# Ledger of designs, part 25: VH-VL binders against Oxysterol-binding protein-related protein 5 (OSBPL5)

Target 1, 118 residues: Oxysterol-binding protein-related protein 5 (OSBPL5), of Homo sapiens (Human) (q9h0x9r126to243)
Amino acid sequence: VVIMADSLKIRGTLKSWTKLWCVLKPGVLLIYKTPKVGQWVGTVLLHCCELIERPSKKDGFCFKLFHPLDQSVWAVKGPKGESVGSITQPLPSSYLIFRAASESDGRCWLDALELALR
Short names: E, the ipSAE of ESMFold2; O, the ipSAE of OpenDDE; V2, 0.75 times the mean of E and O plus 0.25 times the DockQ between their complexes.

## First folded at step 14 (VH-VL; framework fv_tislelizumab)

Design r6 (at its last look DockQ between E and O 0.89; V2 from the best seeds 0.81)
Fold by ESMFold2, look of step 14:
Structure r6 (fold): chain C 118 residues (1-118), chain A 119 residues (1-119), chain B 107 residues (1-107)
Amino acid sequence: as target 1 above (118 residues)
Amino acid sequence: QVQLQESGPGLVKPSETLSLTCTVSGFSLSSYYVHWIRQPPGKGLEWIGIIYFTGRTRYNPSLKSRVTISKDTSKNQVSLKLSSVTAADTAVYYCARHSWGSKYYFDYWGQGTTVTVSS
Amino acid sequence: DIVMTQSPDSLAVSLGERATINCKSSQSVSNYVAWYQQKPGQPPKLLINWASTRESGVPDRFSGSGYGTDFTLTISSLQAEDVAVYYCQQYYSTPLTFGQGTKLEIK
């Protein structure tokens, strides 16, 4: 049951953004390289995450998903049995920073993620 | 078969609250957002607001102090209340379905209901 | 608020000829523009999303273009059923705003 899907720009400790395809389902955020030929990058387990808006003067809209105890947010296996250690580089283990393409997009993503975290 | 249908009183007295209901079918309010938009006679379209999945709302600043949008997901209904109405609030009121996802354009509209504010 | 200004306000075009409607935003909206057709007594009907993507079931004679602040809806060969008012809409930020409309008539 897909709640929302779109490309988002994602980064961690490095300041460079990577555009990835995000598919939101209850409890999980699936991340792929591309929408059609979906090479799985990782799955974020939402039940242990918190979500905050990150103020930015950049075009678009930023927010952060993170583990409040600084533990891993990643599922061990992908939807086809993929292992996390082979795919999720170079993203950090305990948080992700996202940028939606517009303020209006970002408001929908915050709403959908808040629902999916419940 | 996607449908949206507005209902409510066609005539409202000045200073009172207009109250409209949008009943949806063919899709779930857990999957798509719904907006309210109005059109005064012979004029263009004015966005009123949105209700999100979580129940949060966002309103046009021009109406924000007078507008309440709510929903009842179990009844497939989205409601609009506009308080302290004047003749300027006479319009056709539409509910419209947000396209699936995060992009705020409207792929289905209700037929509209005419509200006239008159003594 | 992002203001959407359409030109012309009204337009008369002969059957089979090209009709062109322009829409300008007060600031960049990227390609976050939709176009709607509204016939008398009917709700608006979505024609174009993403400035240039035609909705399913919309005739090929309708096309959209533009990026940033300047957008165009074109009807390549006007048909009698195309008589309507046309609206552009930005969805880059709230409040969502529409152009004032362009009334299209047959000359």
Scores: ipSAE 0.739, ipTM 0.898, lowest interface PAE 1.0, mean pLDDT 91
Fold by OpenDDE, look of step 16:
Structure r6 (fold): chain C 118 residues (1-118), chain A 119 residues (1-119), chain B 107 residues (1-107)
Amino acid sequence: as target 1 above (118 residues)
Amino acid sequence: QVQLQESGPGLVKPSETLSLTCTVSGFSLSSYYVHWIRQPPGKGLEWIGIIYFTGRTRYNPSLKSRVTISKDTSKNQVSLKLSSVTAADTAVYYCARHSWGSKYYFDYWGQGTTVTVSS
Amino acid sequence: DIVMTQSPDSLAVSLGERATINCKSSQSVSNYVAWYQQKPGQPPKLLINWASTRESGVPDRFSGSGYGTDFTLTISSLQAEDVAVYYCQQYYSTPLTFGQGTKLEIK
């Protein structure tokens, strides 16, 4: 069951933003390079995450998923058993910062993530 | 088939609370957001508010103090309450479905229900 | 709030001719614009989303364009059934806002 799917910008460790396709399911956030199947980047385990909004007018609507104990938020395997994700810029291990293209999009993602975190 | 249908009293007295219900079919309220929009006679459209998956709501600031939107997912119903109504609240009230995902445009609308505020 | 301003308020166009309706936002809304058609006694009908994407079932004569603050709905060849009020809407930020509407009639 897919709760939501859309593109989000994700901030890398080098503080650069990359547009990635995000698929939200109960308990997991799947990240892909594109909407095409087979370009899996990573899977975020939501059971170990907390969600916070990062209000910023300058940088769009931002929010953050993070591990409260600074541990990895990533699954070790992909949805099809992938062991290695598609190459992207380095992403943080213990948190992810997202930017939605609009305030309205961001609010939907916050709500959807809140639902998925339950 | 996706359907939305508004229902409620067509006449409300000033200072009373307007109460409407939107009954949906063909989709689940757990998978779609629903909005309320109204249209005064001969005028344009005004967004009232949205109810999210979690039951959280967001309202038009112009109406925020008087508006309450809620839902019962199991009954496929979304409710609108508008308190302290005046003649200015006379309008056709629509419930509309939020397009799937995060996009705040409305792909399906109810037929609307007319509410007249009069003594 | 983001204000959506349509022009003109009313438009009369001959059958078979091009009809053009403009919508301007008070600030940039990227391509987060939808167009609706509303006929008397009916709810609005979604025509265009994302400024330029026709909704399923919408005739090819309808097209949308624009990005940022200036948007246009075009009917390439006006048909009798196209007589209606048209609204633009931004969904970039809340509160969601609509243009004041443009009444399109046959000349």
Scores: ipSAE 0.876, ipTM 0.943, lowest interface PAE 0.5, mean pLDDT 95
ESMFold2 (binder alone), look of step 14: mean pLDDT 92; pTM 0.945
OpenDDE, look of step 14: ipSAE 0.864; ipTM 0.942
ESMFold2, look of step 16: ipSAE 0.690; ipTM 0.882
ESMFold2 (binder alone), look of step 16: mean pLDDT 92; pTM 0.944

## First folded at step 16 (VH-VL; framework fv_tislelizumab)

Design u1 (from r6 with heavy chain W100F; at its last look DockQ between E and O 0.84; V2 from the best seeds 0.80)
Fold by OpenDDE, look of step 16:
Parts: C-alpha cells; sequence; structure tokens
Structure u1 (fold): chain C 118 residues (1-118), chain A 119 residues (1-119), chain B 107 residues (1-107)
C-alpha cells in the first residue's frame, strides 16, 4: 500500500540537493533515483524516526526525519532484497533533510509521514 | 465510481451555524484529501479548507475563526461547520477531492448544495 | 495570499476560431496551475493540471501553457459546447486561490 509518492529534494552530506523519487508506505520510506527506472537508493525505517518541520526562507518546504539517538535510519536491504543501493551523493546516516517543491506539497508530506510514523 | 455529495439545510438564519455533510463513495478518506469550496451567486470560487489523512485541517485565513472541518472515515463523511453566518455566506458549497498524492487540484466535485442565509 | 487575475473577464469568439484566456499570478507559482470549465448549474470540471497537462477525456483543442506568473488556456477551435466560465487556480501554496473567471461566449 502506497500512501504517497512524489519527487523530493534530499540534502546530502556535502550540503547539495538531489532530486529523488520517494515512495511512502506504512513504516518505510523508499527512495529511488527515478520513478520509471526504479533504481533503489535506500529505505528509511520510520519506526525509529521523528519528524520535524524546518522553516526555510528558500523556495519550497523543508522537513527533517531523524533518529533521536543518532543511530542509522536506513534499512540494510531493499524491497527486492538489494544489498547495495544505487550510487548517489552521500546521504546522512542518522537523518534526512527534505525539500518539497511547494508549501502545499510539503504539508501533504508532513501529514503523510505523520500518519506513517504512527 | 468516484462520487461526492453535499447535504444539509438550504436555509440558515443569520448568526447561526451552517452545517453541511459531504458523503463520498468510490474511494477512502484514508487515501484522499477532501476540500470544501464555495461559490456565491454569480461570483467566483473561494477555497474554504482541507482535511488531511490525520484529521488535521487547514483553513482559509479569511474564514479560519469560523470554520471547522472534520471527518468520519468509517462513514465516508466529511463535515463542514461555519459559525456566525451572514448574508455574505450565501453560496453554493462544494466538496471536492484532489488526486492521489500531494497536488491540490480537484479531479472530482460534488454537485454542490445551495445555502441561503436569510432571516 | 497569491492572487490570480484572469483576462479578459468576458470573451466572445466565433465558432471554429481560437479562444485565448490569460491568467496572471501575483507571485511565481511554478507550474502549479489548474484550469476548470464551469457550465451553469454544474460544478467546475478539471481541464488542465500542471499548467499544460490535459486531464483524461478533455478534447485536444484545449491546451494550457505557462510557467511562473503568466499562464494561458487556449481553445484552438471553439465549439458550441465550450460556452462556459473558465477558472484558473494555483495550488502552489495555501490558501488555494482561483482567478475571478472568464465568461466565454459565441460571437
Amino acid sequence: as target 1 above (118 residues)
Amino acid sequence: QVQLQESGPGLVKPSETLSLTCTVSGFSLSSYYVHWIRQPPGKGLEWIGIIYFTGRTRYNPSLKSRVTISKDTSKNQVSLKLSSVTAADTAVYYCARHSFGSKYYFDYWGQGTTVTVSS
Amino acid sequence: DIVMTQSPDSLAVSLGERATINCKSSQSVSNYVAWYQQKPGQPPKLLINWASTRESGVPDRFSGSGYGTDFTLTISSLQAEDVAVYYCQQYYSTPLTFGQGTKLEIK
């Protein structure tokens, strides 16, 4: 069951933003390079995450998923049993900062994530 | 088939509370956002508010102090309450769905229900 | 609030001719614009989303264009059934806002 799917920009450890396809399911956030090719990047385990909004003066709408104990938020394997995700810019291990393209998009993601975190 | 249908009293007295219900079918309120939009006679469209998956709401600031939107997912119903109504609240009231995802454009509308505020 | 301003308020076009309706936003809304057609006694009908994508079932004669602050709905060859009021809408931010509407009639 997919709760929401859309593109989000994710901030890497080098503070650059990468547009990635995000698929929210109960308990997990799946991240792909593109929606069509389906190259799996990683899976975020939501049961260990907290969510906060990050007000920004920049265009878009920012929010953050993070592990409250600074532990890894990532699953070891992908949905098809993948051991290694597709190469992208280095992403933080204990948190992810997202940017939606609009306020409206961001608010929907916050709501959906809040639901998925329950 | 996706359907939305508004219902409620067509006449409300000034200072009273307008109460409407939107009954949906063909989809789940757990998977789609529903909005209320109104249209005064001969005028344009005004967005009233949205109810999210979690039951959280967001309202038009112009109406925020008087508006309450809620839902009963099990009954497939979304409710609108507008308090302290005046003649300016006379309008056709629509409930509408936006497409799956995070995009606030409306693919399905109810037929609308006319509400007249008059003494 | 983002203000959506349509032009013209009313338009009369001959059958078979091109009809053009413009919509301007008070600030950039990227491509987060939808167009609706509303006939008397009916709710609005979604025609275009994402500024330029036709909704399923919408005739090819309808097209949308624009990005940022200036958007256009075009009917390449006006048909009798196209007589209606048309609205643009931004969904970039809340509150969602609509243009004031453009009444399209046959000349």
Scores: ipSAE 0.874, ipTM 0.943, lowest interface PAE 0.5, mean pLDDT 95
Fold by ESMFold2, look of step 16:
Structure u1 (fold): chain C 118 residues (1-118), chain A 119 residues (1-119), chain B 107 residues (1-107)
Amino acid sequence: as target 1 above (118 residues)
Amino acid sequence: QVQLQESGPGLVKPSETLSLTCTVSGFSLSSYYVHWIRQPPGKGLEWIGIIYFTGRTRYNPSLKSRVTISKDTSKNQVSLKLSSVTAADTAVYYCARHSFGSKYYFDYWGQGTTVTVSS
Amino acid sequence: DIVMTQSPDSLAVSLGERATINCKSSQSVSNYVAWYQQKPGQPPKLLINWASTRESGVPDRFSGSGYGTDFTLTISSLQAEDVAVYYCQQYYSTPLTFGQGTKLEIK
């Protein structure tokens, strides 16, 4: 069952944001290039993650999902049995930084993720 | 089908606490947020507040000291309490369903319940 | 608080003619605007979200446009059932705020 879905800006090591389609389900966050089927980027396994709000100087709302022991947060296969996510969107193995378009959007995402992490 | 229904006393005395319940069906309070919104007679709409999935709340600053929103997910209910009411609190009170996701617009509304504050 | 100011407060339009309702925000709200129709004794009904996206079941004569601070709801060919009060709403930030309403009548 889908809890929440929207585009979020995502980054890792580089200071450039990539707009990706995020689909939140209990225990997982599915990430796609666009809302269309067939461009799976990766799946975050929420059971191993912690969530914190991350201050930003730009407008919007930032938060971070990360593995507290710096291990991988990614599922090895996609929802359709894919073995490899999108290669054009390289992301760190142990964390992701997200930006919602507004503070109000971000509060919903933080709330939904806090519930999904339980 | 999706439905929201407000209930509670239609008449409340000044200085007392207004207490309303929104009963929902056709969707889960684990999947959609619910807000309270009011409309004084012949006037526009005023947002009261939201309760989130985790139970956290946000309120309109104009009402914040007097407002409590709570929920009971097992009963499909969202409650509103507004303390120390005056004639200015006379309005139609609506509960409304937040559209799916993170955007704060309302795709379904209850029919509204009229609350009159009178001695 | 972001103030939403509608114009005009009241509008009379002949059947089959175009009705235009404007909404201006006191600061940028991006495209985070919804429009509602409200008839007497009824709750508001969602017409438009995202400034321009028509809700399912809303007739195609209703359209919305705008970005930033200036927004418009247009009814391209007014029908008798369109008599109502119309509200814009911003959802960029809390507190959520609505315009004061525009009463639309048949001339």
Scores: ipSAE 0.689, ipTM 0.871, lowest interface PAE 1.0, mean pLDDT 90
ESMFold2 (binder alone), look of step 16: mean pLDDT 92; pTM 0.946

Design u2 (from r6 with heavy chain S99P; at its last look DockQ between E and O 0.86; V2 from the best seeds 0.80)
Fold by ESMFold2, look of step 16:
Structure u2 (fold): chain C 118 residues (1-118), chain A 119 residues (1-119), chain B 107 residues (1-107)
Amino acid sequence: as target 1 above (118 residues)
Amino acid sequence: QVQLQESGPGLVKPSETLSLTCTVSGFSLSSYYVHWIRQPPGKGLEWIGIIYFTGRTRYNPSLKSRVTISKDTSKNQVSLKLSSVTAADTAVYYCARHPWGSKYYFDYWGQGTTVTVSS
Amino acid sequence: DIVMTQSPDSLAVSLGERATINCKSSQSVSNYVAWYQQKPGQPPKLLINWASTRESGVPDRFSGSGYGTDFTLTISSLQAEDVAVYYCQQYYSTPLTFGQGTKLEIK
C-alpha cells in the first residue's frame, strides 16, 4: 500500500541536494532516481528511525530521518532483490536530510512519515 | 465516484458555536486529506484548515483560536466547529479534497452549505 | 500570508475573442498555482493545476502560464458557458490563499 509518493531533495554530509523519487509504504521509504521502475537507490527501514523537522532559511521545507544510535537505516536488498543501489552521490549510512519543494508539501510528508513509522 | 457533502444548521446565533459535518464517499479518509474552505456572500474564498492522517491539524491563523477540525474515519466524516461566531462568519462552507499526495489544490468540492449568523 | 492579487476585478469579452486574467503573488510560489471557475450556486471547479496543467475534461481553450509571482489564465476563444468568476490559488504555503476573483462577462 503506497501512502505517498513524490520527488524530494535529499542530502547527507555533502551539502549538495539530489532530487530523488520517494515512495512511502508502511515501515519503509523506497528511494529511486526517477519514477521509472528499475532505478532503485535505497530503502530506508523506518522502524529504526526518528523523524524531526529541520528549520531552514532555504525555500521549501526540511526534515531529517536518522538512527538515534548512529547505525544504518538502509535495507540490504531492494524491492526486486537489488543488492546495490544506483547512486551518483554517496549518502550517509545513519541519516538523510530531505527538502520538500514547499512548506505545504513538507507538512504532508511529516504527517505521512509519522504514520508510516508505526 | 468521489463525493463530499456538507451538512449542519443553516442559522447560528452570535457568540454560539457553528458545527458542520462533511460526509465523504468514493474515497477513504485514510488515503486522502480533507480541507474546509468558506466563502462569504458575494466574496472570495478563504481556506479554514486541514486535518492530517495522524489527526494533526493546521488552521488559517485568522481563525485558529476559534476553529476545531476533527474526523471519524470509520464514519467517513470530517467535522468543523467554529466558536464565538459573529456576522463576519456568515458564508457558504465547503469541504474539499486535494489529489492523492501532498499538493493542496482541490479536485473535488462538496456542494457547500450556507450558514447565516443572525440574532 | 501570501497574498494573491487578481486583475482585472471584472472584464467583458466578445464571444470568440481572447480573455486574459492575471494573478500576482506577494512572494514566489514557484508553479504552485491553481485556477478555478465558479458559476452561481455552484462550488468552484478546478481548471488548471501546477500553473499550466489543464485538468482532465477541461476544454483546450483554457490555458495557464507563469512561474514565481506572475500568472495568467487565458481563454483563447470565449464561449457563452465560460461566463463565471475565476479564482487563482497558491498552494505553496499555509494558509492557502485565493485571489479576490475576476468576473468574466460576455460583451
Scores: ipSAE 0.687, ipTM 0.892, lowest interface PAE 1.4, mean pLDDT 91
Fold by OpenDDE, look of step 16:
Formats: C-alpha cells, sequence, structure tokens
Structure u2 (fold): chain C 118 residues (1-118), chain A 119 residues (1-119), chain B 107 residues (1-107)
C-alpha cells in the first residue's frame, strides 16, 4: 500500500539538492531517480527514524528524518532484492533532509510520514 | 463513483454553533484529504480548513479561533463546527476533496448546503 | 496570506470570440494554480490544474498559462454554455486562497 508518492529534493553530503521520486509505504520510504524508470536509489527504514520540521527556509518546505542514535537509516536491499542502488550524489547515512516544493506539499509529507512512523 | 454530500441545519441563530457533516463515498478518508470551503451569497470562495490523515487540522487564520474540523473514517464522515456565528457566516458550505498524490486543488465537490444565520 | 486578484471582474464576449481572464498573485506561487468554473446553483468545477493542465473532460477551447505571479485562463471560442463565474486558486501555501471571481457573459 502506497500512502503517497511525489518528488522531493534531498540534500546530499555535499549540501547539494537532488530531485528524487519518493514513495511512502508503511514503515519504509522508497527513493527512486525517476517515477517512470524505477531506478531504485535507496530505502529508508522508518521504524528507526524520527521526524522533525525545519521551518524558516526561504525556498520550499523542509523536514528531516534522522536516526536518534546516529545509526544508518538505510535498508540493505531494495524492494526487488537490489543490493546496490542507482548512482546519485552521496547521501547521509544517519539522516535525510528533504525539501518540498511548497508549504502545502511539505505539510502533506509531514502528515503522511507521521502516519507511516506509527 | 466519487461523491461528497454536505448536511446539517439550514438555519442557525446568532452566537450558536454551526454544525455540518460531509459524507463521502467512492473513496476512503484514509487515502484522501477533505477540505471545507464556504461561499457567502453573491460572493467568492473562502477556504475554511483541511483535515489530514492523522486527524491533524489546519484552518484559515481568519476562522481558526472558531473552527473545528474532525472526521470519522469508519463512517466516511467529516464534520465542521463553527462557533459564535454571526450574519457574516451565512453562506453555502462545501466539502471538497483534493486528488490522491496531488496538490491542494479540488477535483470533487459536494453540492453544498446553505446555512443562514438569523435570529 | 497570498492574495489572488482577477481581472476583469466582469467580461462580455461575443459567441465564437476569445475570452481572456487574468489572475495575479501577491507573491510567487510557481505553477500551483487551479481554475474553476461555477454556474448558478452549482459548486465550482475544476477546469485547469498546475496552471496549464486541463482536467479530464474539459473542452480543448479552455487553456491556462502562467507561472510565478501572472496567470491567464483563455477560452479560444466562447460557447453559450461557458457563461459562468470563473475563479483562480493558489495551492502553494495555506491558507488556500481564491480570486474574487470573473463573471463571463455573452455580448
Amino acid sequence: as target 1 above (118 residues)
Amino acid sequence: QVQLQESGPGLVKPSETLSLTCTVSGFSLSSYYVHWIRQPPGKGLEWIGIIYFTGRTRYNPSLKSRVTISKDTSKNQVSLKLSSVTAADTAVYYCARHPWGSKYYFDYWGQGTTVTVSS
Amino acid sequence: DIVMTQSPDSLAVSLGERATINCKSSQSVSNYVAWYQQKPGQPPKLLINWASTRESGVPDRFSGSGYGTDFTLTISSLQAEDVAVYYCQQYYSTPLTFGQGTKLEIK
């Protein structure tokens, strides 16, 4: 069951933003390069994550998923058993910072993630 | 088929609480967001608020202090309460849905219910 | 709040002629704009989303354009059934806001 799916910008370790397709399911956030090609980038395990809003950003609406003990938030394998994700900019291991294109989008993501974290 | 239908008393006295119900069919409140919007006679549209999956709400600041939106997913119902009404609250009240995976535009509307505030 | 201002408030156009309605936002809303048609006694009907995408079932004569702060709804050839009030709406941020409406009539 997909709770929601949309594009989000994710901040890499080099502090650059990459637009990625995000699919939220109960317990997991699947990240893809594009919605149609289905190139799997990574899977975030939500059971080990906490969610916080990052207000006061000039562009878009930001929020952060993070491991409270600074451990990896990533699954080892993809949904189809992939062992290696598609190449993208380096992403943090213990957290991800997201930016939605609008406040409205961001608030939907916060709500959906909150639901998925339960 | 997707449907929304508003219901409630058509007449409310000043200072009382307006109470409306939106009954939905053809979709689940677990998967879609529902909004309340009103339209005074001969005037434009005013967004009242939204209820999210978690039951969290967001209201128009102009009405925030008087508005309560809630839902019962099992009954496919969304409720609107507006307290301390005045003549200015006379309007057609709509509930509307925004598309799954989409943004805050409204693809389906109820037919609306007229509420008149009068002594 | 983001204010949506439509122009004109009222418009009379001959049958078969082009009708143009403008909507201006007080700040940039990117392409987060929808257009609605409302006829008497009916709820608004979604025509355009994402500023320029026609909703399914909407005639080709309706088109939307714009990005940022200036948006336009165009009816290329006005038909009798197009007489209505039209509203623009931004969904970039809350509270969601609508234009004041444009009444379109046949000249």
Scores: ipSAE 0.872, ipTM 0.946, lowest interface PAE 0.6, mean pLDDT 95
ESMFold2 (binder alone), look of step 16: mean pLDDT 92; pTM 0.945

Design u3 (from r6 with heavy chain F27G L29I S31N; at its last look DockQ between E and O 0.75; V2 from the best seeds 0.00; counts 0 for: pae E 2.5 > 2)
Fold by OpenDDE, look of step 16:
Structure u3 (fold): chain C 118 residues (1-118), chain A 119 residues (1-119), chain B 107 residues (1-107)
Amino acid sequence: as target 1 above (118 residues)
Amino acid sequence: QVQLQESGPGLVKPSETLSLTCTVSGGSISNYYVHWIRQPPGKGLEWIGIIYFTGRTRYNPSLKSRVTISKDTSKNQVSLKLSSVTAADTAVYYCARHSWGSKYYFDYWGQGTTVTVSS
Amino acid sequence: DIVMTQSPDSLAVSLGERATINCKSSQSVSNYVAWYQQKPGQPPKLLINWASTRESGVPDRFSGSGYGTDFTLTISSLQAEDVAVYYCQQYYSTPLTFGQGTKLEIK
């Protein structure tokens, strides 16, 4: 069951933003390069994550998923058993910072993630 | 097919609390965001607020102090309460949902219910 | 709050002619704009989303354009059934806001 799916910008370790397709399911956030091609980038395990809003003066709406003990938030395999995700830019291991295109989008994502974290 | 239907008293006295219910059929309110919107006679549309999946709410700042939106998932109903009403609160009240996802444009509307504030 | 301002407030157009309604936002809303048609005694009906995407079942004569702060709804050939009040709406940020409406009549 998909709770929500949309494009989000994700901040890499080099502090650059990459637009990625995000699919939220209970307990997991699946990240893809694009919605059509379905190239799996990674899977975030939500059971080990906490969620916080990151107020920003910049356009969009930012929030952060993070492991409270600075451990990896990533699954080792993809939804189809993939062992290697598609390379985009280096992403942090213990947290992800997201940017929604609008405040309204961001608030929906926060809500959906809160639901998924339960 | 998803259907929304507003219900409540058509007449409310000044200073009292307006109470409306939106009954959703053909879909679970747990899977959709529900909004309240009102339209004074002969005027435009005013967004009142939204209730999210988790039950969290966000209101129009112009009404925030007087508005409460809640939901009962067991009944598949969303409620609107507006306290301390005045003649300015006379309007057709709509409940609406936006499409799947996070985009706040409204593809489904109730027929609306008229509420008149009068002594 | 983001203010949506429509122009004109009222418009009379002959049958078969083009009708153009404008909507301006007080700040950029990207393409987060929807257009609605409302007839008397009815709730608004969604016509356009994402500024330029027609909703399913909406006739081809309806089109939307714009990005940022300036948006336009166009009816290429006005039909009798198109007489209504039209509203633009931004859904970029809360509170959601609507234009004041444009009353479209047959000339």
Scores: ipSAE 0.874, ipTM 0.944, lowest interface PAE 0.5, mean pLDDT 94
Fold by ESMFold2, look of step 16:
Structure u3 (fold): chain C 118 residues (1-118), chain A 119 residues (1-119), chain B 107 residues (1-107)
Amino acid sequence: as target 1 above (118 residues)
Amino acid sequence: QVQLQESGPGLVKPSETLSLTCTVSGGSISNYYVHWIRQPPGKGLEWIGIIYFTGRTRYNPSLKSRVTISKDTSKNQVSLKLSSVTAADTAVYYCARHSWGSKYYFDYWGQGTTVTVSS
Amino acid sequence: DIVMTQSPDSLAVSLGERATINCKSSQSVSNYVAWYQQKPGQPPKLLINWASTRESGVPDRFSGSGYGTDFTLTISSLQAEDVAVYYCQQYYSTPLTFGQGTKLEIK
């Protein structure tokens, strides 16, 4: 059951953004390189995460999804049994920072993620 | 099959509170966002605000201190309250909705309800 | 607030001729623009989303274009039933804002 799917810009410790395809389902956020699901990057387990808005004066909308005890947020295997994600730049184990293309998009993502975290 | 219907008093006195209800039939309000939009007679459209799935709201800054949008999921209803009304609040009031899968453009509107503010 | 400014305010066009309505935003809204048609006593009807995508059931004579700040609604061959007021709307950020409307009449 897909609640939401769209591209989001994602970063971790490096300050460069990578545009990835995000698919929200109950309890999980699936991350792929493209809208075609042939290149799974990782799956975030939402039950262990907290969500915080990161307001900005600039265009777009930022938020952070993180483990409050700095433990891994990632599932160990992909939806098709993949054991290694296909990302060219490593993402942190305990958090991700997201940027939506517009404030309207970002507000909807926060709303949907808040429900999925419950 | 999903239908939106606004209801409430057609006449409201100045300084009082305007109260409207948007009733949804043929679907659940738990699956989409509801907005309120108004249109003064012979004039353009003004967005009033949105209520999100979580119950959070955002309002047009021009109305923010006077507006409350709320929902009652057991009755499948979204309510609008606008306090301290004046003649400038005379308008047709619409509710409109979209699912999370679409953005803030509206292919589903209620028929509208006319509210006149006069003594 | 992002201001959406339509031009002209009123337009008269002969049946079968082309009608063009412009909409300009006060800052970039990418392609987050919709167009609506409104007839007397009715709610607005969505014609175009994402600046250029026709809604289901909207005739091919309606087309939209633009990106950033400048947007256009075109009716390639005006029909009698196209007499209405037309509105553009941005949905890039809140508050959502509409143009002031363009009244389209038959000459």
Scores: ipSAE 0.458, ipTM 0.818, lowest interface PAE 2.5, mean pLDDT 87
ESMFold2 (binder alone), look of step 16: mean pLDDT 91; pTM 0.933

